# Miniprotein binders against q9h3h3, part 110

Target 1, 235 residues: q9h3h3
Amino acid sequence: EDGFTAEHLAAEAMAADMDPWLVFDARTTPATELDAWLAKYPPSQVTRYGDPGSPNSEPVGWIAVYGQGYSPNSGDVQGLQAAWEALQTSGRPITPGTLRQLAITHHVLSGKWLMHLAPGFKLDHAWAGIARAVVEGQLQVAKVSPRAKEGGRQVICVYTDDFTDRLGVLEADSAIRAAGIKCLLTYKPDVYTYLGIYRANRWHLCPTLYESRFQLGGSARGSRVLDRANNVELT
Short names: E, the ipSAE of ESMFold2; O, the ipSAE of OpenDDE; V2, 0.75 times the mean of E and O plus 0.25 times the DockQ between their complexes.

## First folded at step 7 (miniprotein)

Design UB6
Fold by ESMFold2-Fast, scan of step 7:
Structure UB6 (fold): chain B 235 residues (1-235), chain A 85 residues (1-85)
Amino acid sequence: as target 1 above (235 residues)
Amino acid sequence: SIEEIIKEVEKLIEEAKKLLEEAKKLAESGNYEEALMLVREAVWKLIKAEFLAKKSGNKEVLKKVEELIEEAKKIIEEIEKKLKE
């Protein structure tokens, strides 16, 4: 079968957003408590639906760390969706530029750097580095998926406020690299997620705007970043 | 809040129905790749609607979503069969 595999992944992500989250909130919790919290909830051991012997008995959708300056703003998602429907009905061309304008108009600007890692010490170590960078103020907010019952890779998401702010996106990449992360990173605006645009869409839109690859030399930021939309090296 | 969830489910159902109808027309004209893309978009909306319907506890909208998911599945199977030659 597996006729719904890609759509199932999107649905699972949505279900995770709706289930309870384990949150370290630096806006209200002293930074000195972070190491104990990370030890209590290593993402390789926190189970998606709860399990005897795991840190959680109840479902956990995400494990998140909020920075001291974090202020959530998803924008006007409903207005965005209505405008998207109108655009499709209008017969006007649907392009990355048109979608970018809809996102700007409705203030749906957030985006995220994604990294996928197998469950284990390397994942837990990477998450601890990201979490410390968030609490120390180098990143704004991040989350990591819990361990699925069937295994598979887990994802760390590092958010930025504005996907149209290229410098801000690149600064987040630099901070991720400074935290010791060396794996492949991809950057995706949340507007694509809210509109249900992913692979094999009829408009041939690529939801991934940037890719970052670790480099020891060359780039001053410790990585090579490719603008996927324009096929241009930025670093 | 429950009423707001149900409204979102009904909206997703309506959007999915339009996509499935357009996909059927494309498949009838032999545009299988484009038809498949539209059905996959419909499935994404329906799976989201299914989770929201379950959260709402409304059995009527959940049944509507499940029926549309089965319809979309059959359309995908038929298109994939055509594409496989």
Scores: ipSAE 0.000, ipTM 0.230, lowest interface PAE 13.7, mean pLDDT 82

Design UB7 (at its last look DockQ between E and O 0.09; V2 from the best seeds 0.00; counts 0 for: pae O 8.3 > 1.5, placed apart)
Fold by ESMFold2-Fast, scan of step 7:
Structure UB7 (fold): chain B 235 residues (1-235), chain A 105 residues (1-105)
Amino acid sequence: as target 1 above (235 residues)
Amino acid sequence: TEDEVRKQFEELIKRFEEAMKRVEELLKKAEEAAKNGDTETAEKYLEEAKMLAREALWKIIKLAFLAEETGNEEFKRMAEEAVRIIEEALKRLKEVEEKVKEARS
């Protein structure tokens, strides 16, 4: 988000969704092919709009890995949008609880752990670990942004099916940590993305629901997870 | 100069508006072709609409960038409106795409 407006971020997100994705699909591709695919498409080298000398000559919106059990379900996004317009017009307070209820009513339940890393070896290594966890069944699905033309951090997104399922969210965090990831993680429900809840939003909402910090030493999970809305430690 | 940036912004907005009108025309044609059982023609119109919508998103990205660089409040409002328009167009595109898929079954 580094200095971009909500409009800029929304336009980039829509563009990335429309552009082709580089996908390793474990539902149809043998796991033995993963290492070669990761070597061919390291995220630090795949360019957003294609360049000579990069692995891609054409635009790439996302680099993704689908697990064997991946079954996409975005819910009723159209119903969510209509309800959101009604809520804004109604004068009712817009709160995390109200958004949660809209998401539940319209079955828009997926969410994601986010990590932001600079282009380079650490990003590529982190992505390889996440991709292997997805193919091995410890995570469901993940994607990573390609490299922007003028640099900046790239984002790895690790999805869970239901942001209201705290156990599932925490299990995903544990799997990320088991893959060797030590950076700050934040969790964002997809409903927030669909409704344009980014930093400095009009409603002054925190744009993420949970955060995870790596814990050195100790035996439990390897991280501390905080519920940002309630200021409650979950681990 | 500020005047040169303003002219560039105005040109981008004009081309964006023209693209949005064309996208709606193509989506209506795709919908009509699907209702008549011509799914091949419907798919061609959808593909063209997607291409123009993607090109329009490029213009919005440039508009947002120019608004950020200049700090111009009028440009910021125009970029916000363009995002709302394209969001509605993409929602409309997905609705028509689903109708074409249903007609094919």
Scores: ipSAE 0.456, ipTM 0.805, lowest interface PAE 1.9, mean pLDDT 86
Fold by ESMFold2, look of step 8:
Structure UB7 (fold): chain B 235 residues (1-235), chain A 105 residues (1-105)
Amino acid sequence: as target 1 above (235 residues)
Amino acid sequence: TEDEVRKQFEELIKRFEEAMKRVEELLKKAEEAAKNGDTETAEKYLEEAKMLAREALWKIIKLAFLAEETGNEEFKRMAEEAVRIIEEALKRLKEVEEKVKEARS
């Protein structure tokens, strides 16, 4: 266990969203500058709170890369949240299907593949591969957490624009694997994040929709992908 | 000692509450400035509100840390309430920011 309360984790997430981000934006920055930027800001060395001797002297919430085709669109989040409140008071059962319908109705369809890695060369190498895939157009948007504490794991998030588009989600998985990443990946629709539905929620919902496991000679692009909501293998 | 941690925790809560009152005041001023067409003043109030909200979040992070280190259930309950308060304030801040953007158009 991490030893921190849910309140600490929630406050940290909100603070990271509000603090400055280090962003490589391919829409305004030439791709030829990416390698220099990656060398300047390796995620294992960029500190959450701005330590002496690190690349940053001030807090950094996230390190991010935006692809050429990135068009930010969170959808109707306010309408989603209002409908969620109404659903909770309605007495209707809250299920993965109900959340899927809310997300579709309000166009809050984005989601992300997640991977957790310890600080060091493997993290920096994985991030560099993902960042290149984003700039080259195989992925849309990715971010990685900065280093916050000794020995703590960091997270890389790779976004897709529609969690209901299984082919698009699988294509993102394939692009991640093509970058040489072999660790476990989990996929979370953003609807769960916007509604505050985390692992220890009172509705017993599993916020992980898909899992991807790398396997040599696998049935698709070197990975096996499981749909956790329906308990069905997609590959 | 636990008594020293209790006093530190109580001081942080007091300062958090003061900051959140000021955030709400600044958001009201930003809305009024935007209604009067002074979007530059509205943006200044918004930026000050954002800065205070960020500082308040860091206080909550410390409150949660102190609650965890002591195992004190009252401290945990107070940290939970602080999270609810700032979560609502951040929703308000986003709403006001959108109003200011619309006024500038």
Scores: ipSAE 0.314, ipTM 0.722, lowest interface PAE 3.1, mean pLDDT 86
Fold by OpenDDE base, look of step 8:
Structure UB7 (fold): chain B 235 residues (1-235), chain A 105 residues (1-105)
Amino acid sequence: as target 1 above (235 residues)
Amino acid sequence: TEDEVRKQFEELIKRFEEAMKRVEELLKKAEEAAKNGDTETAEKYLEEAKMLAREALWKIIKLAFLAEETGNEEFKRMAEEAVRIIEEALKRLKEVEEKVKEARS
């Protein structure tokens, strides 16, 4: 995947963030309405720009589900950015440890499991499973990208509150696997996104901290989670 | 193409401006609700404004980094302007939050 495509995809994702979201909020909406909402707005049919015949007439950036315990905490993103700029100007080496310390200091600790799926029934089914897990309190918050005109893969993002809490990251993986999802998962801290650390960045930092692979007949978690920074299996 | 990237950037900025306009509308509604003694409605609008502003901030930070990576000075200027707009909105958000707190007391 050419570096240009990753930047283009990042720009598209950023553009999508700016458009209205279709949100199911379990804090204000009864759980009994989830199935009707999922049927009304299947991710494979919701279009990015509100194409004719889509469930949405207006542009949609993301489809999201908020759990009852969801509290948006972005931390000190401005302080993080200033510290990052100062670090770059200092000429000091930038490591994953440096980013972790910056994230902790500024309380920018959110991260997400990512899965990429082709548009269709499998995506909608995966999303429905995740949405139920969020409404049932097994997960805090998740979002899925709408269908693009080009018919590319859609992404489901499942968030955790703290990427430094290995237990919480692993629990979210377990909940995703319990929802019947068997594809490859990658975990990315939001701090890397805030700092523009994408694939092929100038610092050679890997934006993926963890990978989860489905395992048949394995541990109660149904997956193997690899710490990519240390090249160590956590499960 | 450079033209396609430019168009995408301009579209992102436009959407950002629209989002910030919505933040300002929500803040006005929150202030009006607070003046009317409807603190619950004021808090609802304030929280919605906070969420939207945070989302907008995250987006413009990404734009700033994209602008830096492209080396395009026009994009950098546009990103800097957007950061300024967010900072002003966040300042106003804090002011409205204090007004809502005062209306509760």
Scores: ipSAE 0.012, ipTM 0.266, lowest interface PAE 8.3, mean pLDDT 83
ESMFold2 (binder alone), look of step 8: mean pLDDT 83; pTM 0.795

Design WA1
Fold by ESMFold2-Fast, scan of step 7:
Structure WA1 (fold): chain B 235 residues (1-235), chain A 85 residues (1-85)
Amino acid sequence: as target 1 above (235 residues)
Amino acid sequence: DREELIRRFEELVREAEELLRRAEEALKRGDLETAEELIIYALLKLELAAWIAEELGDPELLRRVEELVRRAERLLEEVERLKRE
C-alpha cells in the first residue's frame, strides 16, 4: 500500500535468502525431470510462507534453477561490508564509480537481469522458458520469488557472473529474449543488493545499471539496451 | 582490451555457426519451431558480434558477421516457406 524504504526492501531480501529454497540443480538432476518439476512448482502457486492447498506446506524464500556449469562465487562479502562502513565514515562521495571499485576490490562481481510479472499464466510461462534456457546451458542460474501473502508482482532474477563484463551482460539479455521473454528487463549488480541500494535510496543512485526493451525488426528479433549510468544506447 | 574483444568475437561467431548447424538439422527432421528458435538465437549472438566488430573498427569482422546474418535470414525464409505448406 505505502512505498517501501531501502531498509525494508533489504530486510525482505535477507529473510527470503535465509528461508528454504526449492531448487532444480542440473549439476545433479537429469534435464528430463525439469518439466515435471516445473509443473509441480509453478511460481504463481508456491506461497511465500506455506499454505494448505499450495504446492508447499513450509516457507519458501526462492524457487531456483542451477545450470550444469554453475559455480557460485559471492566474493568477499565481509570485506565489502567493512570497506562500505569505512567509505561511509570517510565522507567520500558515494557514486556508481566508487561502488564499482569496491565491488572489484572485493570480487563481488555477480549481477542479475530482473523482470517483474503479475502472478498467473504469463509468469509461469516466462519462468518455464528461463528454466529451460538454464538447464540447456544458455544461462547460468535463475530464481523466481514465491507468491506473497498479500499478492503483488513476482520477480524473476537471471544471474551473470560479472557485472563489469558488459558483453556478458548483453549475452544473457540475448538468451532471455531467445527464450521468448518480451517484457521490460533491468540489470542490477549484487553489490547494490548487499549494500541496500534500492529505489529511493539515500545516496540518490539509480538502482539498476541497464534496461532492456524488446524490439522486433525485420526477420530478426532483438532488444534495445540502455546503459542507464552513462546514458548510452547499446545498438 | 582489444585481445579480449577479439576472443569474444570469435566465440560468438562459433556459437552462431553451431546454432545455425543445429537449426539446419532441426529443419531436416521437420522441427520448425526448434529451427526458428535456434535461428533467432544465432541472430541475437550475431548482433553482439557486429557490435564488437564496430567497436574494434574492423570491416572484415563485420563482413563475416553479415555473411552469417544472410545465411540465418535464408534459413528463416525456409522455415516460413515450410510453415505455409
Scores: ipSAE 0.000, ipTM 0.309, lowest interface PAE 14.0, mean pLDDT 82

Design WA10
Fold by ESMFold2-Fast, scan of step 7:
Structure WA10 (fold): chain B 235 residues (1-235), chain A 85 residues (1-85)
Amino acid sequence: as target 1 above (235 residues)
Amino acid sequence: DREELIRRFEELVREAEELLRRAEEALKRGDLETAEELIIYALLKLKIAAWIAEELGDPELLRRVEELVRRAERLLEEVERLKRE
């Protein structure tokens, strides 16, 4: 919400990815250690660049939890970048459909549900719920940004393996809602991140594919999920 | 495609049944907050299962989902009743 340009957002994201991460890896760490780890590293108190008075004295780019079944796969990002340059040179319209096809061709399929929360108890509580869902196997992987020097909202990212698998996207939304999250969620495929599709992009594309709003629904409480690219309700 | 939808449907139903079983145990312990969360999660999975059943055009699969939804709704009513006490 800082009004950063796309170049500033890309540089910030790259720096965070390059700095050390605090990781709870359920593939190698017993689930019984999670509560102590969460108490040690509440995201509202972990500082982006380190502070002797915070839980970390050194920079932290992300705080992450990996599920037991987590198997990272970035796809062919180099091929994606080359195809993207060719597409821009071709004069073809840049649309959600053309970007989706590039992602499928190069197997860059991962994506994430995003929620933005102010630093404080509500953020820490939301993150704890998400982290437990990951360790219990209801979600595959998640991360949360540390507290910035200037304050501002922090982001929780909950990943799915394949943004084209709408069932997987919807199931992740359901698990997030079951953890007590009621705020607006938006879903962004990683291909948009790699290609620099942020707010105020040159192609006037919506920077997210799906949107989830908490709502009472028929016989069940939950969320209403909208496909923003096609303007179709999924739930 | 169809086979993948059937596999996913069966997984969602199995997961919902387990969540409802855990919710019943939480209710017996008097843990209303945990019971409510488990019931809501089961209902969210059942909504997706219902969508799959409708896409497959199979009324028996939809009937199975509706039966579990009714069970979840009864448990949720019990949670609300106990909260009032």
Scores: ipSAE 0.000, ipTM 0.431, lowest interface PAE 11.1, mean pLDDT 84

Design WA11
Fold by ESMFold2-Fast, scan of step 7:
Structure WA11 (fold): chain B 235 residues (1-235), chain A 85 residues (1-85)
Amino acid sequence: as target 1 above (235 residues)
Amino acid sequence: DREELIRRFEELVREAEELLRRAEEALKRGDLETAEELIIYALFKLKLAAWIAEELGDPELLRRVEELVRRAERLLEEVERLKRE
C-alpha cells in the first residue's frame, strides 16, 4: 500500500527526536567555543547509534545549534492534531489550502529549508557555515542528522518561524546562500511533519512548498526561489 | 499588508547598509575574504528589498536600492582588484 513508506519515515523521525541531541546553545554558551564544538562533532563522523572510533559512544538523534535569540513557538499542536482527525472524518477535501488554514488557525507556522548531502568534507563544511550563521544571528536555529549505519545522505534543516511569511523564508534562503551553500534547497512547513505527511502520502500532497536553486552566471549572484504550489518565481 | 512591506523594506535596507559598513571596515584591515562575504550578503538583502519596492510600485524606494547595489558592486570590484595585486 502507498502509505507504508510514509509510516516508515514518520517512525524513524520520531525515534531520532526521542534520542539524545548534541546541542550548541548560543543562549548559554560563548560564541568563541563554536569552532572547537564543530571540530569535536563533525556530522560526517557522528554515528546514529554510537560506534567505536566515532565521537559518540551513545545514540544521537540530531546535532543542533540554537541561536542567541532563538525562542521556539510550536503553536497549538494538540489542537492541530484534533482538527486534523475531525477533517479526515468529515469527508471534506484535503488540499494544501486546507492544511494552510489548519496551520494558521492553530498557530503551527514554523517550517524549514532542507538540504541533503553525502557524508564527507562538503557536508561538514556546509554545516559549519550554517552553524556560524546561526550563532552570529543571521539564522534562528538549525540541525543536521548523524551518519546512518548503512550510509546514505544526511540532511541539514534550517528553521524559520512562519512558512506563510514569504519574505522571511526568502531571507533565510539568502543567509544560507551567503554562507556558501550552492546545493538544491527545498522548504517544508512543520505542519506536514506534525501530521505525518511525507513523500507518497495517501492524499497526494507535495510537502515541498518552496524550492531554491543556485544560478550560475550573470552580474547578480543569487538563487532562484520557486513557489511550487502557485508555480510562481519569487526571486 | 502595505505597512508591513514598508517596514520590511526599511529593515532590509538598514541591514544592507550595516553589512556594507562592516565590509568597508574589513577592507581597511585587509580582510578580503570577510569583506567579500559581507558584500554578497548585502546584495542578497538588496535583492529582496528591490522585490518589495517593485511590489509597492514606488520608484523612490527602487532608486534607494539601486544606489546601494551600485555601492556594493564598487566594493566588490575593489575586493577583486586587491586580490589580483
Scores: ipSAE 0.012, ipTM 0.521, lowest interface PAE 7.9, mean pLDDT 84

Design WA12 (at its last look DockQ between E and O 0.01; V2 from the best seeds 0.00; counts 0 for: pae O 7.5 > 1.5, placed apart)
Fold by OpenDDE base, look of step 8:
Structure WA12 (fold): chain B 235 residues (1-235), chain A 85 residues (1-85)
Amino acid sequence: as target 1 above (235 residues)
Amino acid sequence: DREELIRRFEELVREAEELLRRAEEALKRGDLETAEELIIYALMKLKLAAWIAEELGDPELLRRVEELVRRAERLLEEVERLKRE
């Protein structure tokens, strides 16, 4: 992926966070209604700006599903940003370890598995699988980007509470694979997004901590997970 | 496509300007939370616009973004000031 495409997608994703969301909340809505909701709002048909003939008449930033155990904890994002600005001003070296420590200090620990899919049946099917896994409690929360006017790939984000919890990250990968998803997954901490650390940043920080590739006949997880920071296979 | 990048840039800048305008209106009515959200959203769009400007190699586009960023930052400082009062 061109560094440009990654930054563009990240900025659009951040902008989309501020627009209205279409949410299925399993905490308040019976699981039996999920299929009807998925049929009503297939991601391939939900448009970013509420195009004529779309299921949505209003702009939609994200389509999301919240699990029963979902607790929104954003941490101290403002404190994180202030500390980041101070760090940049100090001229001190910035490393992945520095970012990890900032994230821990400010309790900004969320991260996400990302998958990019073309609009269509495969995307809608993948999303349905993820949404079910969330409602069933195998995953906590997920979101998918609506269809852009220009087309292009849509992104599904599957969140974990703590990017420093390697086991939790791997468990989420397993649940995604169990939902039938076979595409490439990349894991990115939210702290990198909040700090505007994208591909080809001036600090040469890789925003992707993990990569998951589907493997037929592999381990019980059905994927090979690579720690990109250390270039070590975890599975 | 260069033309598409330019189109997207102009759209982002326009959207950011509108968000900042709405943020100023929110400030006037004392809605600091809404103002802050709108400013943050504008800054996100402006980051994308800055990236496009860099990809296009157009210093004038970059300058336009920087001006809007400075406006957004000033508004954010005002929000923070008002939150402390």
Scores: ipSAE 0.017, ipTM 0.304, lowest interface PAE 7.5, mean pLDDT 86
Fold by ESMFold2, look of step 8:
Structure WA12 (fold): chain B 235 residues (1-235), chain A 85 residues (1-85)
Amino acid sequence: as target 1 above (235 residues)
Amino acid sequence: DREELIRRFEELVREAEELLRRAEEALKRGDLETAEELIIYALMKLKLAAWIAEELGDPELLRRVEELVRRAERLLEEVERLKRE
């Protein structure tokens, strides 16, 4: 439907980070309160700017659920950004391997599975499934964008700790699927977001590391996860 | 870290066992579509658990995964057979 890419939505997400978030924090809130919270704040009805008729009267940048094990650690983002600037002036080639090494050196290892859905029952149902998986401990943290404009797609982001831990990224994919999510998923390391590297970047880097497609029928049932760097199927 | 890998293995197995239990409930009530989906989710987690067991080099862990895979495959065969009737 609306042509927002994950990179464009990430840029809008960065702008939204400064506004208030609606957060269910399992570290401080009993799990029994989750269903009431989900009913109060469906992402298809929570508006970005607090429109009349919304459950929110004030702007909302993100709707988020933090799991019991959520540990916020962005790593050395300022050091990463400084090293990136130095690399650009060095004359050395900028490659996916270079970005991976910068991320490792500066401990900026988080990444996220992304799904894009139109406002409506499918979005709200998907979010509820993800939120329950987070509170139950199968996932650590997730967020969903509020509704910003008519006809636009919204994004659910499901975070992982370490994009270099391939198995851990696949574990998160399995948890997302077990929550009933059947749509296309794409995986982006946060290093690309912190460096402002989007799909149409001047370095021709691909910020999408993995794609996951789910199939119920046929002989290859389950997730088919493509490693974009090597064009090989992992699962 | 072997201890962390064992923790991740046990989590995947626990999740797969619960999914299979739910699949059996769905099969009892004749909800073949739900049963099939749950079995597929369980097999996805068991594949990852098997990869961890292989990395750990622990044949007992791999044997536990294989038993659950056999249970899942038997259930899936039954569901597929009933859907063809």
Scores: ipSAE 0.621, ipTM 0.882, lowest interface PAE 1.4, mean pLDDT 88
Fold by ESMFold2-Fast, scan of step 7:
Structure WA12 (fold): chain B 235 residues (1-235), chain A 85 residues (1-85)
Amino acid sequence: as target 1 above (235 residues)
Amino acid sequence: DREELIRRFEELVREAEELLRRAEEALKRGDLETAEELIIYALMKLKLAAWIAEELGDPELLRRVEELVRRAERLLEEVERLKRE
């Protein structure tokens, strides 16, 4: 069922990316308008395919906030995909290092911290905190999935420019925590997403580079970031 | 490069100092939960600043971080003391 699940996830991701997005763009919109925009489009109420009674009547793929300094650079995704197909047909080993090198070669460097939350007040509150951090310049870009008809958890994605810049990834973690977020976070490079590599893939690769947990009390206070590839605690 | 790392270091230290100032104000008004959260966020920023200081090999930058960490730890001890009252 792993192959079918990967095909299903890839198709859903492509459909969401192609459907319209609700965007607060701080490059062109005053920060003073953010609170009204957040109240109009709480992610727990925005529906994936539109619904009478929700804030949207038409499909919405993502709800996003762009920071003032946001400059999108997706790299050479087509070149990456072609190189990936060549690698698969070559019979050479497929490892995290090989994927990292393909990403660097094709300048596909972005990555994201992910958090999964059930629809409701906690999701909306978390998204509002992240959106404010983006507009205030602590984070660059973020998006959150709309509510699916089936329910289930929604995902908030907080992007960084370069997954190979470990300090930058950790600075984003700190900014997420400073925004009041206390749930589990996982970090995934976009190269895995573009290549359709999810959990339970045939190459037994873990697409998650880092995992972040937060604790206020005890000896492990603050953010605890684990390097998943090496099983080493970084913070 | 070195200049970029120094800029990141100074930004993290400035943010940590502001969080600790806000934590002291929260303590003055008896808001222990807010004070605790602000102190923990300051410590997270100081941990990253220490990492930069170590990569730069600059013991003076590390000493600056250690001084702020000691201040944050004293504030946490005060929070724990007040919680027991």
Scores: ipSAE 0.413, ipTM 0.755, lowest interface PAE 2.8, mean pLDDT 87
ESMFold2 (binder alone), look of step 8: mean pLDDT 88; pTM 0.870

